# Designs tried in a protein design chat: VHH binders against q55fu2. Part 1

Scores and structures below are computed, not measured.

Target 1, 300 residues: q55fu2
Amino acid sequence: MSDDILFESKNYFYLGNYQSTINEINKKSRQIIEKSLKAESDYFLYRCYIAQGNYDLVLQETKNNRGSGEDPTIAGLQLLASYLSKPDENREGTLITITQWISDGVVKFNYHLQVIIATIYFNEQLYDEALQILNNCDHIEGLSMLIQIFLKIDRLDLAQKAYDTMKKIIDPDATPALLSLAWINIYNGEEKLKSALSSFEEMAERYGPTPLLLNGQAVCAIGMKRFEKAESLLLESIEKNPKNSDTLANLINCYINMKKPNEIIQRFINQLKTLSPKHDWTSAVNEAEALFEVSKSRFN
Unless a header shows other numbers, all headers, positions and changes below count from the first letter of the chain; antibody chains aren't numbered by Kabat.
F, E and O stand for the ipSAE by ESMFold2-Fast, ESMFold2 and OpenDDE, each averaged over both directions (binder to target, target to binder). V2 = 0.75 x the mean of E and O + 0.25 x the DockQ between their complexes.
Where letters were taken out, [cut] stands.

## First folded at step 1 (VHH; framework vhh_etentamig_d1)

Design e22
Fold by ESMFold2-Fast, scan of step 1:
Structure e22 (fold): chain B 300 residues (1-300), chain A 119 residues (1-119)
Amino acid sequence: as target 1 above (300 residues)
Amino acid sequence: EVQLLESGGGLVQPGGSLRLSCAASGFTFSSYAMSWVRQAPGKGPEWVSGISYSGGSTYYADSVKGRFTISRDNSKNTLYLQMNSLRAEDTAVYYCAKDFRYPGYFDYRGQGTLVTVSS
């Protein structure tokens, strides 16, 4: 077993349990003494705050870092927080900054910065750009993102190949590996859906249910035509985070298949459009779109 | 300097066959996955087929699966696409592509070779 003091915190983080990640890091604060370990714990703490929508906190705490020339990882976190706080307003400036950083060579050997940039590209649906930035990333989170991007663009063959690469470098207990296999199994469909469901249920039992894990279970249930079970899981997910667009998308798909009244379906479509105006909701949400929404939630 | 030179395109009748070749230079060919990508008139690029660095794994778009066969000769730095049972919808410029990590996602492509399937 690796003696990584942040191992458990990272497992919570990768499953979308941001509050437990923060609590675990704070509980171990006395043990986080070394400069590199402190920097890594701050990275995950800031990522959690961003995931919770606390962008201003991250920007305030990092205000003394003026750019990639000082601390590229912190610069990346600032860029991510700024981008997510006002995506439409900050899109053009964000993409220009990323292009400059790539040209300057600051991204080439920084795995955290590669993951941050790929997250922004993924949110913009710039999948080829995201794949290019992750080209030589052998870090666990980067490989997880590669798998999700390949699934998003319907390249199950490449997702499986990336997972084979991941198996050679991961800790067997690491949650990114468990998640990657579960989603690959979802996209393989049929006989493997039950196995994927069991994996999500086991992760939720060990690390607590999160919107990400509940969505994973719900997508499995939808694939198995167990719509009432999917509804129950998705309603629990809404209770935990009412602003989770992936949960709303999956619930809409569930209700369409259950032949619920159009008035109910339109209510949720309107809620989703308010949270994600970028999505095309003029057509009925289909099963493939619901599967891709699960993939999107993996990348916060 | 990376160079990819495609050849073997031409006019062929529906149901016919063509073999495309791609001569690669300027990089260690045997260390990279390679792909074939096509672009029909007025359409965006479509990935067609990919092959691992060793040739041990091959991948195909559903539109060509069972009709096209990708292969490579690492001793000659050459990539091939055997196209059988050609259809009018296969009409496109075919590009050889050097993949940046996995088949189907490329950082460089060649000049292309035109394949026209018509009677």
Scores: ipSAE 0.000, ipTM 0.233, lowest interface PAE 11.7, mean pLDDT 83

Design e24
Fold by ESMFold2-Fast, scan of step 1:
Structure e24 (fold): chain B 300 residues (1-300), chain A 120 residues (1-120)
Amino acid sequence: as target 1 above (300 residues)
Amino acid sequence: EVQLLESGGGLVQPGGSLRLSCAASGFTFSSYYMSWVRQAPGKGPEWVSGISGSGGRTYYADSVKGRFTISRDNSKNTLYLQMNSLRAEDTAVYYCAKEIRYGSLDFDYRGQGTLVTVSS
């Protein structure tokens, strides 16, 4: 298949290992000659740079994408990079641009652009808008987003049906399917939590521990009341990315359950408020809130 | 206004074949995932098959996989269901369905459907 060259790169990407994704694509650069494969490779490279916070690199590399020959996917990546660089400043203009693109019909036939727009909507907590954009999506990444949005709005039934659709287009042992099932199993709770934990551990062993996989393991541990294990996993996640809002939210929840001193809890709450001003942390973070924060990190 | 018009149903013996058609109008047909949904006498609706807007992806219920083939002709705004090796349990009214706004797995039925009766 033409995307076999990108197979390992995509696996690293889906698991949140952005540097390994970039390294794998660069190792295969001599084999990435076909126009469609080159376009797909560029999409994943720019998504990785954005995930790492290298917004200026994406904007600089794509500066010539404008006018009548504009690539809508690249335009979407430019919009995502611009939006994430300064969300509060760029929010209004970003939403106006998305509305215009939808009106112009450029979104309907472009699954990558649909995923980009849904990511922006998800970050803004505009879940109905995100679902509308992804309504007819049969792309792996779009189905993964649908599952996370359905879990976020507490629709396990719809998440399960989206997962059933995913199983018809990919192997159930493929990384997107394993991740989707693990998250669904967390929301089912009880006996399913141990299966979810094992799945995250196996993926971390094969592809390396990432903040995404460590947060997944930690959420399972919290659900099983294994707070010391959760703390260890979350502290490892902080070492990899100190600015991961999901890790901080999960750690706060963990420390509240462990009855840690108020001074320690407040330090992390203040840090989270700096990174996520949209969240009001005047109330105690509970286990359900931690699950919602973990879901959000899947799309950043 | 969205309009879906089903045709091609009829009486057929077990092991026989039928081809259903659905003529669509009032929306950009090629932009929407389309489904076939059936309802057997005295039972609730059952999703049978689905196809992406481009036609590049197809999906089937386990009960029909390997026997039914969904296809579309976007130039004619027409959805098809080729039904082979028909069984008595395939007897149902078959509806052409378009996904609605909020849920990608929610379907809006149109018209009266087309009746398929498999009987010896």
Scores: ipSAE 0.000, ipTM 0.139, lowest interface PAE 14.9, mean pLDDT 81

